VHH binders against Band 4.1-like protein 4 (epb41l4a). Designs and how they scored, part 25

Target 1, 289 residues: Band 4.1-like protein 4 (epb41l4a), of Danio rerio (Zebrafish) (Brachydanio rerio) (o57457r11to299)
Amino acid sequence: FYCEVLLLDESKLILTTQQQGIKKSTRGSVVLDYVFSHVNLAETEYFGVRYCDRSHQTFWLDPSKTLAEHKDLIATGPPYTLYFGVKFYAEDPGKLKEEITRYQFFLQVKQDVLQGRLPCAFNISAQLAALAIQSELGDYDPYKHTAGYVSEYRFVPDQKEDLEDSIEQIHKTLLGQVPAEAENNYLAIAKTLEMYGVDLHPVFGEKQAEYFLGLTPVGVVVYKNKTQVGKYFWPRITKVYFKETQFELRVLGRDCNETSFFFDAASKTACKNLWKCCVEHHTFFRMPE
Key: E = the ipSAE of ESMFold2; O = the ipSAE of ESMFold2 at other seeds; V2 = 0.75 times the mean of E and O plus 0.25 times the DockQ between their complexes.

## First folded at step 9 (VHH; framework vhh_8h63_2)

Design r05 (from r01 with S30R; at its last look DockQ between E and O 0.96; V2 from the best seeds 0.79)
Fold by ESMFold2 at other seeds, look of step 9:
Structure r05 (fold): chain B 289 residues (1-289), chain A 123 residues (1-123)
Amino acid sequence: as target 1 above (289 residues)
Amino acid sequence: ELQLVESGGGLVQAGGSLTVSCAASGFTFRDYAMGWSRQAPGKERELVAGITSEGYTWYADTVKGRFTISRDNAKNTLYLQMNSLKPEDTAMYYCAAGDEGTYTIHPEEYDYWGQGTQVTVSG
């Protein structure tokens, strides 16, 4: 067995039978424990490890299953590629107890912005990038940061010169912020963005109309054409069900009437994955901490 | 044919503990969601606790922190550990089974259930 776990700082952790004794019979929890120990993480409940199948769909490694039981992962290798990341986004990452946990959240959210999963308007993009560069470089220093220095870094998917100019101007205003402060300020802004912590799953409704179900810290959001058309808070959800490709979400309204919403997933495996992720979110976010 | 047989009910003093069990047969137990419901005289059945085929649990508000649902897939057995019992917990307790996709607070969404085991809590 040979796998690479890609970490949020872009480094890799290599896990093999020879070095760690990891076999196909090893449970996912053991793999997760190696990763958590490697990054010195104590608040582990927010994090997981992902893999992609041959159809480019992503799945979370199940800590209770053996690696062999992850058939879509096993079919991709050897070698295997795993991705460490935030599984459950804290609604307020500023309340996380340890700086290292907030740092990992910062890295995740920075990646989300860079890869376009967390869309930001121009002015927000400039603010976030300036905070990221303040964390990386410290205070603006005209002897070190010559014209165009921002171009050495990438913060957003389409980073043009006008954005880079704005980033530089904002960086100059952040004098005195230490890395942890800049990272926390980054998260304080990012947590307010619409797509913060949203796990999107494509589904089909009536007449095969395309929707996305977003699993979020507060509930399930339904999107049509990138527009929110429904929002159902976790405490109001009374049933999450799947059979074959059909997914059902049942919600209690304020009038004490319940309504079921039905969607189809593209495949049986996509439907079960949606269901599992939804149940996991419901379990994690419905209960008080 | 699918069978669910509850056991372990009885008479217990308020504040006490009791474990009820459900032996399952006639189906692939590990693939089913399982649950416990209860019905007291003059009341509707309510779901007490559910557990998915993969182990995710859902508890009624009235039993959270006092009851624990668990399953042993090797023994095809469902358990309900009941602690800090109250007279209001007096009811017939029923084992329930639903297909693998079942995750719900509603007992009627389960397809099968047993004959029940009586739990009586006296004050």
Scores: ipSAE 0.725, ipTM 0.894, lowest interface PAE 0.8, mean pLDDT 91
Fold by ESMFold2, look of step 9:
Structure r05 (fold): chain B 289 residues (1-289), chain A 123 residues (1-123)
Amino acid sequence: as target 1 above (289 residues)
Amino acid sequence: ELQLVESGGGLVQAGGSLTVSCAASGFTFRDYAMGWSRQAPGKERELVAGITSEGYTWYADTVKGRFTISRDNAKNTLYLQMNSLKPEDTAMYYCAAGDEGTYTIHPEEYDYWGQGTQVTVSG
């Protein structure tokens, strides 16, 4: 058995039978524990390891199942690629107890911004990128940071010269912020963005209309054409159900009446994955911290 | 032939503990969501706890922190560990089974029910 776990700092952890004794009969929890130990993580409940099947569907590694029981992972054949990341986004990362936890959240959210999963306006993009530069490079220094230095780094999609100029100007104002401060300030801004911590799942409504269901720290959000058209908080959800490709969400309204919303997933596999992710979010975020 | 048989009920003193069990047969236990409900005389049946086929749990607010649902797929058995029992917990306790997609606070969404086991908590 040979797998590579891609970490959020873009390094990788190699796990093999020879080095760690990992084989197909090994439970997912053992793999997760190696990864958590490698990154020195104690607040592990927010994190998981993902894989992508041959149909480009993503799944979280289940700690209670053997690697062999992850049929869609095993079908990708050796070598295996796994992705460490945040599974449940803390609503306020500032409340995370350990700096190493906040650092991993910072790396995850930085990736979310860079990959376009967390859209942000020009001014916010410049602020976030400047904080990321402050964390990475330290204080602005005209002898080290010569013309065009920002362009050697990528912080956002569509990073053009006007944005890079703004990033440089803001970087100059951050003198004295140590990396941990800059990273915390990054998270404090990013947590307020609409798509922070949103796990999107494509679904279909009536007449095959396309929607996305967003699993978020506060509940399930329904999107059509990037516009929020429904929002259902976790404490108000009374049923999450699937059968075949049909997904049902039942919600207790403000009038104390319950309403069921029905969606279709593209496949049985996608439907069960949506259900599982939704149940996992409900379980995690329904408990008060 | 699907069967759910509860056992382990009885009389206990307030503050005490009790475990009730449900033996399942006639179906592939690991593929079903399982649950416990209860009904006191003259009251509506309420869900106490549920556990999905994949192990995710849901507890009624009235028992959260005191009761623990668990399942043993090798023994086809569902358990409810009840601690810090109160007289208000007195009820007939029913085992329930629903299909693999079931995750709900509503006991009527489960498809199959056992005959129940009586739990009586005296002050």
Scores: ipSAE 0.742, ipTM 0.899, lowest interface PAE 0.7, mean pLDDT 91
ESMFold2 (binder alone), look of step 9: mean pLDDT 80; pTM 0.811

Design r06 (from r01 with G50T; at its last look DockQ between E and O 0.87; V2 from the best seeds 0.80)
Fold by ESMFold2 at other seeds, look of step 9:
Structure r06 (fold): chain B 289 residues (1-289), chain A 123 residues (1-123)
Amino acid sequence: as target 1 above (289 residues)
Amino acid sequence: ELQLVESGGGLVQAGGSLTVSCAASGFTFSDYAMGWSRQAPGKERELVATITSEGYTWYADTVKGRFTISRDNAKNTLYLQMNSLKPEDTAMYYCAAGDEGTYTIHPEEYDYWGQGTQVTVSG
């Protein structure tokens, strides 16, 4: 067995039979524990390890199953590639107990912005990027940071010169912020963005209309044509069900009446994955802590 | 034929603990969602704890923190560990099974039921 776990700081953790005793019969929890220990993480409940199948669908490694039971992972290797990341986004990352946890959230959200998963308007993009530069480079210094220094870094998918100029101007205003402070300020802004912590799943409604279901820290959001058409808080959800490709979400309305919403996934595998992710979110986010 | 047989009920003092069990047969246990409901005299049946085919749990607010549902797929057995028992926990406790995709607080969504085991908590 030969596995690379890609970490959020762009480093790799290599896990092998020879060095760690990891085999196909090893449970996912053992792999997760190696990763959590490597990054010195105590607040592990927010994090997981994911993999992609040959069709580029992503799945979370199940801690209770053996690696062999992850058929779509096993079919991709050896070698195997796993991705460490935030599984459940804290609604307020500032309330996370340990700095290392907030740092990992910062790295994840920075990646989300860079990869376009967390869209940001121009002014927000400039603020976030300036905070990221403050964390990386420290205070603006005109002797070190010559014209165009921002161009050496990538913060957003389409980083144009006018944005880079704005980033530089904001960086100059952040004098005195230490890295941890800048990272916390980054998260404080990012947590307010519409797509923060949203796990999107494509589904189809009546007459094959396309929708996305967003699994979020507060509930399930339904999108049609990039527009939110429904938002259902986790405590109001009374049923999550699947059979074959059909997914059902039942919600308790303000009038104490329940309504069921039905969607189709593209495949049985996608439907079960949507169901599993939804149940996991419901279980996690209805807890008081 | 699918069968669910509860056991382990009995008399327990308030503040005490009790474990009830449900032995399942006639189906592939690991493919089913399972749950425990209870019915006190003159009351409607109430789902108190559920566990999905994948192991995710859901508890009624009245038992949260005191009851623990678990399953042993190798033994085809469902468990309910009840701690800090109160007189209002007195009821007939029923084992339930629903298909793989079931995750709900609604007892009517479970297709199969056992005959129950009586739990009596005395003051």
Scores: ipSAE 0.769, ipTM 0.909, lowest interface PAE 0.6, mean pLDDT 92
Fold by ESMFold2, look of step 9:
Structure r06 (fold): chain B 289 residues (1-289), chain A 123 residues (1-123)
Amino acid sequence: as target 1 above (289 residues)
Amino acid sequence: ELQLVESGGGLVQAGGSLTVSCAASGFTFSDYAMGWSRQAPGKERELVATITSEGYTWYADTVKGRFTISRDNAKNTLYLQMNSLKPEDTAMYYCAAGDEGTYTIHPEEYDYWGQGTQVTVSG
């Protein structure tokens, strides 16, 4: 067995039978424990390890199953590629107990912004990128940071010169912020963005109308044409059900009436994955913290 | 033939503990969601704990922190560990099974039910 776990700092952790004793019969929890130990993480409940199948669908490694039971992963290798990341986004990352946990969240959210999963307006993009530069480079120093220095780094999907100029101006205002402070400030801004911590799943409604279901820290959000058309908080969700490709979400309204929403996923596998993710979110975010 | 048989009920003092079990047969146990409901005399049946086919658990607020649901797929057995029992927990406890995709607070969404086992908390 030969596996590369891509970490959020873009480094790799190599896991093999020879070095760790990891085999296809090994449970996912053992793999997760190696990764958590490697990054020195105590607040592990927010994190997981994911993989992609050959069709580019993403799944979380199930800690209770053996690696062999992850058929779509096993079909891709050896070698196997796993991705460490945040599974459950804390609604307020500032309340995380340990700096290393907040650092991992910072790396994840920075990636989310860079990959376009967390859209943000020009001014917010500039602020976030300046905080990321402050964390990586430290204080602005005109003798070290010559004209155009921001262009050597990528922070957003469409990074143009006007944005880079704004980033530089804001970086100059951040003198004295140590890396942990800049990272915490990054998270404090990012947590307020609409798509923060939103796990999007494409679904179809009646007459094949296209929707996305967003699994979020506060509940399920329904999107139609990139517009929010429903928001259902976890405590109000009374049923999450799937059968074949059909997904059902049942919600208790403020009028004490319940309404069911039905969607179809593109495949049975996608439907079950949506269901698993939704139940996992409901379980995690319904618990008191 | 699908069958659910509860056992382990009895009389227990307030503050005590009790485990009830449900033996399942006639179906592929690991493919089903399972749950425990209870019904006190003169009251409606309520779900107190559920466990999905994938092992995800849910608890009613009235038992959260005191009850633990678990399943042993090799033995086709569902368990409910009840700790810190109160007189209000006195009820007939029923085992329930629903299909693979079931995750709900509604007892009527479960397809199969046992005959129940009585739990009585004195105090």
Scores: ipSAE 0.782, ipTM 0.914, lowest interface PAE 0.6, mean pLDDT 92
ESMFold2 (binder alone), look of step 9: mean pLDDT 82; pTM 0.831
ESMFold2, look of step 10: ipSAE 0.769; ipTM 0.909
ESMFold2 (binder alone), look of step 10: mean pLDDT 82; pTM 0.830
ESMFold2 at other seeds, look of step 10: ipSAE 0.769; ipTM 0.909

## First folded at step 10 (VHH; framework vhh_8h63_2)

Design s01 (from r06 with Y56A; at its last fold request DockQ between E and O 0.87; V2 from the best seeds 0.80)
Fold by ESMFold2, look of step 10:
Structure s01 (fold): chain B 289 residues (1-289), chain A 123 residues (1-123)
Amino acid sequence: as target 1 above (289 residues)
Amino acid sequence: ELQLVESGGGLVQAGGSLTVSCAASGFTFSDYAMGWSRQAPGKERELVATITSEGATWYADTVKGRFTISRDNAKNTLYLQMNSLKPEDTAMYYCAAGDEGTYTIHPEEYDYWGQGTQVTVSG
């Protein structure tokens, strides 16, 4: 067995039979524990390890199953590629107990912004990028940070000169923020963005209309054409069910009546994955509000 | 034929602990969602704890923190560990099974039920 675990700082952790004794009969929890130990995490409940199948669908490694039981992973290798990341986004990352946990959240959210999963308006993009630069480079220093220095870094998908100019101006205002403060300020802004912590799953509704179901810290959100068309909080969800390719979400309304919403996934595998992720979110995020 | 057989019920003093179990046969146990319900005399049956085919758990507010549901797929057995028992927990406890995709607070969504095991908490 040979795998590379891609970490959020862009480094790799190599796990093999020879070095760690990992084999196909090893449970996912053992792999996760190696990763968690490597990054020094104690607050591990927010994090997981993902893999992609040959059709480019992503799945979370199940800690209770053996690696052999992850058949779509096993079919891709050896070698295997795994991705460490945040599985359950804390609604307020500032309340996480340890700085190392907040740092990993910062790295994850920075990646989400860079890869377009967390869209940001121009002014928010500039603020976030300036905070990321403050964390990485420290205080603005005109002897080190010559004109155009921001161009050496990528923070957003479409990073143009006008945005880079704004980033530089904001960086100049952040003097004195230590890395941990800048990272916390980054998270404080990012947590308010609509797509923060949203795990999107493509589905089809009536007449094959395409929607996305977003699994979020507060509930399930339904998107059509990148706009929110429904939002169902976790405490209001009374049934999450699948059979074959059909997914059912049943919600309790304010009138004490329950309504079921039905969607179709592209495949049985996608449907089961959506269901599993949804149930796991419901279990994790049953917060009182 | 699908069979669910509960055991482990009995008399216990308030504040005590008891484990009930459910032996399952006639189906692929790991493919099913499982749950425990209870029915006290004169009351409706209520779900108290469930566990999905993938291991996710749910608990009713009345038992949360006191009861623990678990499953052993190798032994085809469902368990309910009941701690800090109260006289109000006195009921017939039933094992339930639903198909692979079941995750719900509603007992009628489970397809198969056992005969029950009596738990009596004296106070």
Scores: ipSAE 0.785, ipTM 0.915, lowest interface PAE 0.6, mean pLDDT 92
Fold by ESMFold2 at other seeds, look of step 10:
Structure s01 (fold): chain B 289 residues (1-289), chain A 123 residues (1-123)
Amino acid sequence: as target 1 above (289 residues)
Amino acid sequence: ELQLVESGGGLVQAGGSLTVSCAASGFTFSDYAMGWSRQAPGKERELVATITSEGATWYADTVKGRFTISRDNAKNTLYLQMNSLKPEDTAMYYCAAGDEGTYTIHPEEYDYWGQGTQVTVSG
């Protein structure tokens, strides 16, 4: 067995039978524990390891199942590629107890912005990128940071000169912020963005109308054409159900009446994955912090 | 045919602990969501704890932190560990099963039920 776990700092952790005794009969929790130990995490409940199947859909490694029981992972290798990341986004990352946990959240959210999963308007993009540069490079120093220095780094998907100019100007205003402060300020801004911590799943409604269901720290959000058309908080969700390709979400309204919403996923596998992720979110975010 | 048989009920003093079990047969246990409900005389049946086919758990507010649901798929057995028992926990406790995709607070969404085991908390 040979796998590479991609970490959020762009490094890799190599796990093999020869070095760690990892086999197909090994449970996912053992793999997770190696990763958590490697990055020195104690607040592990927010994190997981994901993989992509041959159709490029992503799944979370289940800690209670053996690697062999992850059939879609096993079909892809060897070698296997696993991705460490935040599974449950804290609604307020500033309340995380340990700096190392906040650092991993910062790395995850920075990746989310760079890959376009967390869209930001121009002014927010500039602020976030300046905070990331402050964390990486420290205070602006004209003797070290020569013209065009921002171009050596990528922070957003479409990073043009006007944005880079704005990033530089903001970086100059951040004098004195140590890396941990800049990272916390990054998270404080990012947590307010609409797509922060949103796990999107494509679904179909009546007449095969296309929607996305977003699993978020506060509830399930329904999107049509990138527009929010419904939002249901976790405490008001009373049923999450699937059968074959049909997914049902039942919610308690303010009038104390319940309403069910039905969606179809593209496949049985996608439907079960949506259901499992939704139940896991409900379980995690239903409980007080 | 599908059977759910509860056991382990009895008389316990307030503050005590008790484990109830549910033996399942006649179906592929790992494919089912499972749950415990209870019914006291004169009251409606309420779900107390559930566990999905994938192992996710849910607890009613009245038992959070005191009760633990678990399942052993190799033994086709569902468990409920009840700690810090109170007189208001006195009820007939029923094992429930729902199909693979079941996750709900509503007991009527579970398809199969056992005959129950009585738990009586004195004091």
Scores: ipSAE 0.788, ipTM 0.918, lowest interface PAE 0.6, mean pLDDT 92
ESMFold2 (binder alone), look of step 10: mean pLDDT 81; pTM 0.820
ESMFold2, fold request of step 11: ipSAE 0.761, 0.763, 0.764; ipTM 0.906, 0.909, 0.909
ESMFold2 (binder alone), fold request of step 11: mean pLDDT 81, 81, 81; pTM 0.822, 0.825, 0.817
ESMFold2 at other seeds, fold request of step 11: ipSAE 0.756, 0.745, 0.781; ipTM 0.907, 0.895, 0.909

Design s02 (from s01 with W58Y K64S; at its last look DockQ between E and O 0.92; V2 from the best seeds 0.81)
Fold by ESMFold2 at other seeds, look of step 10:
Structure s02 (fold): chain B 289 residues (1-289), chain A 123 residues (1-123)
Amino acid sequence: as target 1 above (289 residues)
Amino acid sequence: ELQLVESGGGLVQAGGSLTVSCAASGFTFSDYAMGWSRQAPGKERELVATITSEGATYYADTVSGRFTISRDNAKNTLYLQMNSLKPEDTAMYYCAAGDEGTYTIHPEEYDYWGQGTQVTVSG
């Protein structure tokens, strides 16, 4: 057995039978524990390890199942590729107990911004990127940071010269922020963005109309054409159900009446994955932090 | 053919612990959501704890932190570990099963029920 776990700092952890004794009969929890130990993480409940199947659907490794029971993973290799990441985004990452946990959140959210999963306006993009540069490079130093130095880094999907100029000007104002402070300030801004911590799942409504269901720290959000058309808080959700490709969400309204919303997933596999992720979010976020 | 048989109930002192279990047969246990509900005399049936086909758990506020639901799919058995028992926990405890996709706070949405096991907590 040979797998690579891609970490959020872009490094790899190699797990093999020869070095760790990992076999197809090994439970997912053992693999997760190796990863958590490697990154020195104690607040592990926010994190997981993902894999992709041959159809590019993503799944979280289940700690209670053997690797062999992850049939869609096993079909892809050997070698296997796993992705470490934040599974449940804390509503306020600044309240996480350990700095190493906040650092991993910072790396995840930086990746979300870079890959376009967390859209942000020009001025917010500039602020976030400047904080990321402050964390990486430290204080602005004109001896070290010559014209165009920002261009050597990527912070957003379409990084233009005017944005890079703004990033440089903001970086100059951050003198004295240590890496942990800059990273915490990054998260304090990013947590306020609409798409922070949103796990999007494509679904279809009436007449095959395309929607996305966003699993978020506060509840389930329904998107049509990138516009929020519904928002249902976790404490108000009374039923999450699937059968075949149909997904049902039942919500308690302010009038004490319950309403069910029905969607179709593209496949049975996608539907069960949506359901499992939704139930796991409900379980995690139903209780106050 | 489908059967749910509870056992392990009894009389317990307040502050004590008790484990009830439910033996399931006649269906593929791992494909079902399972749960416990309870009914005290003169009261409505109340959902206590559930566990999905994929192992996610839910607890009623009245038992959270004191009760633990678990399942052993190899033995087709559902468990409820009850700690720090109170006289208010006195009830008939029922095992429930719902299809694979079930996750709900409503006990009536489970399809199958056992006959119950009595738990009595003395004050």
Scores: ipSAE 0.778, ipTM 0.911, lowest interface PAE 0.6, mean pLDDT 92
Fold by ESMFold2, look of step 10:
Parts: structure tokens; sequence; C-alpha cells
Structure s02 (fold): chain B 289 residues (1-289), chain A 123 residues (1-123)
């Protein structure tokens, strides 16, 4: 067995039968424990390991199943590729107990911004990038950071010179922020963005209208044409159900009446994945909002 | 033939612990959501705890922190570990099964039920 786990700092953890005794009968929890130990995490409940199947579907490794039971993973290798990441985004990362946990959240959210999963406006992009560069380079130093130094780094998908100029100017104002402080400030801004911690799943509504369901720290959000058209908080959700390709979300309204919303996924596999992710979010975020 | 058979009920002192179990047969156990409900004299049946086909759990507020639901798919058996028992936990406890996609707070959404096992908490 040969597996590469891609970490959020872009390094790799190599897991093999030879070195760790990992085989197809090994439980997913054992793999997760190796990864968690490698990054020195104690607050592990927020994190998981993902894989991508041959059909380009992404799944979380199930800690309670053997690797052999992950049929779609096993079909892709050996070698296998796994991706460490945040599974459940804390609503307030500043309340995470340990600096290493906040650091991993910072790395994840930085990746989300860079890959376009967390869109942000020009001003916010400049602030986030300046905080990221403060964390990485430390204080602005004119002897080390010559004109155009920001261009050596990538922080957002469309990084033009006017943005880079703004990043430099903000970096100069951050003197004295240590890396942990800059990373915390990054997260404090990013957590307020609309798409923070949103796990999007494409679905179809009535008349095959296209929607996305976003699984978020506070509930399920329905998007149509990039616009939020519904929001259902976890404590108000009373049923999450699937059958074949149909997904049902049942919510308790303020009038104490329950309403069901029905969506179709593109396939049975996509529907079950949506359901499993939704139930896992509900279980994790089961507190009142 | 689909069957759910509860066992392990009995008399226990307040503050004590008890485990009830449910033996399942006649279906692929790992494909089903499972749950426990209870019915006290003069009361309606209420959901106590559930566990999905994929292992996610849900607990009623009245038992959260005291009860633990679990399943052993190799033995086709559902368990409810009840700790810190109170007289108000006295009830007939019923095992329930719903199809693969079931996750709900509503006991009526489960399709199959056992005959129950009595739990009586004295003191």
Amino acid sequence: as target 1 above (289 residues)
Amino acid sequence: ELQLVESGGGLVQAGGSLTVSCAASGFTFSDYAMGWSRQAPGKERELVATITSEGATYYADTVSGRFTISRDNAKNTLYLQMNSLKPEDTAMYYCAAGDEGTYTIHPEEYDYWGQGTQVTVSG
C-alpha cells in the first residue's frame, strides 16, 4: 500500500505498508490518526482527509470503515492520493484553543481564497493578502522587500498590479504583528465573507431549475444564479432524507409548521454524498444559532 | 421476515445504568437507519436516540449526555447504553428501523418497530 497525503502547507506525508503497517484492512481512523499526529493537532474534530474517485467526485475518508471498504478510492490506485483539510469550519476560528489549529484553518482558508472558493472584493483581497504576507515574511523591511516583491506570491485568482500595490501599502502598516496575530486577523476577516465554510453541492429543483445547496456552519443555504434564495438553520432542520436521486430537507418554521423542500442530485452517488455531508454537518453544528 | 427483538430491560435503581439491545434479522442491517423510542404510561411515544446507516447519531435533549446509541453491523445488533437513570426514564423502549436515507427527529418516519423491552427505574 502506497499513499500520499497532501497537507495544507503543500507538503506530503507518505504512508505505506512498509513504514506504517497500513493495509487495505486498516481503518480510516488509523490513517487519520497518523495525519493528525504528523501535524500535531489535538482539536481534530474539525478536520478530515478527502479523496477523489475516477468520476471526479470528492469524498471524505470515513474513519469507521476500512480502506478496502472505500471502493472508489481503492479503484484509483495504487498509488493513492489523499487530501488533508478542514471538514467542519468553525464559525469563529478565533475561539479555537490551540495556535496550531488556527494555523491549519489559516492555511485552508488561504487556499480557499486562492482557488476562488471564497470570493472576496478588491479591498478585502488586499487586506487578506497583506496579512498572509506579514505572516510569511514578517515586518516590511525595505532592505529585503524590494519593489515588486509581492509579485513573487499568489494570494487570489486574479492578482493584478493595482492589487499588489495595495497589498504592499497595507503590509507596511502591519509592523509588529507576529505570524500568529496576522493569521488570526486573516481568519477574523475571512469568517465574515459570504462563502466562508460553505460546501457547495449542485442540485435541481422544480422544473429542473438549477440550484446549489451550501452546507455551512450555521445551516443549509440555497443558491440560485449565485444569489442566496433560502437559508435554514441547523436547529430548525427536523429531517434530512434521501432516496435514489431525491434529497429532502424538512424545516420547522416560526409558526411551528414544518415544510419539506425537495431537490434532485445528478446521480445516486452524488445524492448520497450530499445527504451524508448534510447529516454530518447537522450532527457537528447541532447547537442553536 | 423482518424482525426487531429488544432485550435487556429490567428494574434498576435511580442513578444506575442499564444496556438494552435490539437483535435485527431479515434485512441488510448496515443499510438501515436505527433508533430507540420510549413510551411511558399515559404518554405518547417519543424518540430517544437514532443512528444513521452511516453512523451519525442524534439524541433527544432529555437523554443527551446520559445515553449512548451504538450499532454493531457484524452482529446485526443495536444498543442503547443508559447511564444516570432517573425515574422519569421508566418506559417501554422500542427499537426502530428506517431505510438507508433516514435522519429525522420524528419517530413516525421509521418503518419498522419491535415489541419493546420494559425499563423501570425505582427510587
Scores: ipSAE 0.785, ipTM 0.914, lowest interface PAE 0.6, mean pLDDT 92
ESMFold2 (binder alone), look of step 10: mean pLDDT 80; pTM 0.805
ESMFold2, fold request of step 11: ipSAE 0.718, 0.740, 0.752; ipTM 0.882, 0.893, 0.897
ESMFold2 (binder alone), fold request of step 11: mean pLDDT 80, 80, 80; pTM 0.804, 0.815, 0.803
ESMFold2 at other seeds, fold request of step 11: ipSAE 0.730, 0.745, 0.757; ipTM 0.897, 0.896, 0.906
ESMFold2, look of step 11: ipSAE 0.768; ipTM 0.909
ESMFold2 (binder alone), look of step 11: mean pLDDT 80; pTM 0.805
ESMFold2 at other seeds, look of step 11: ipSAE 0.776; ipTM 0.911

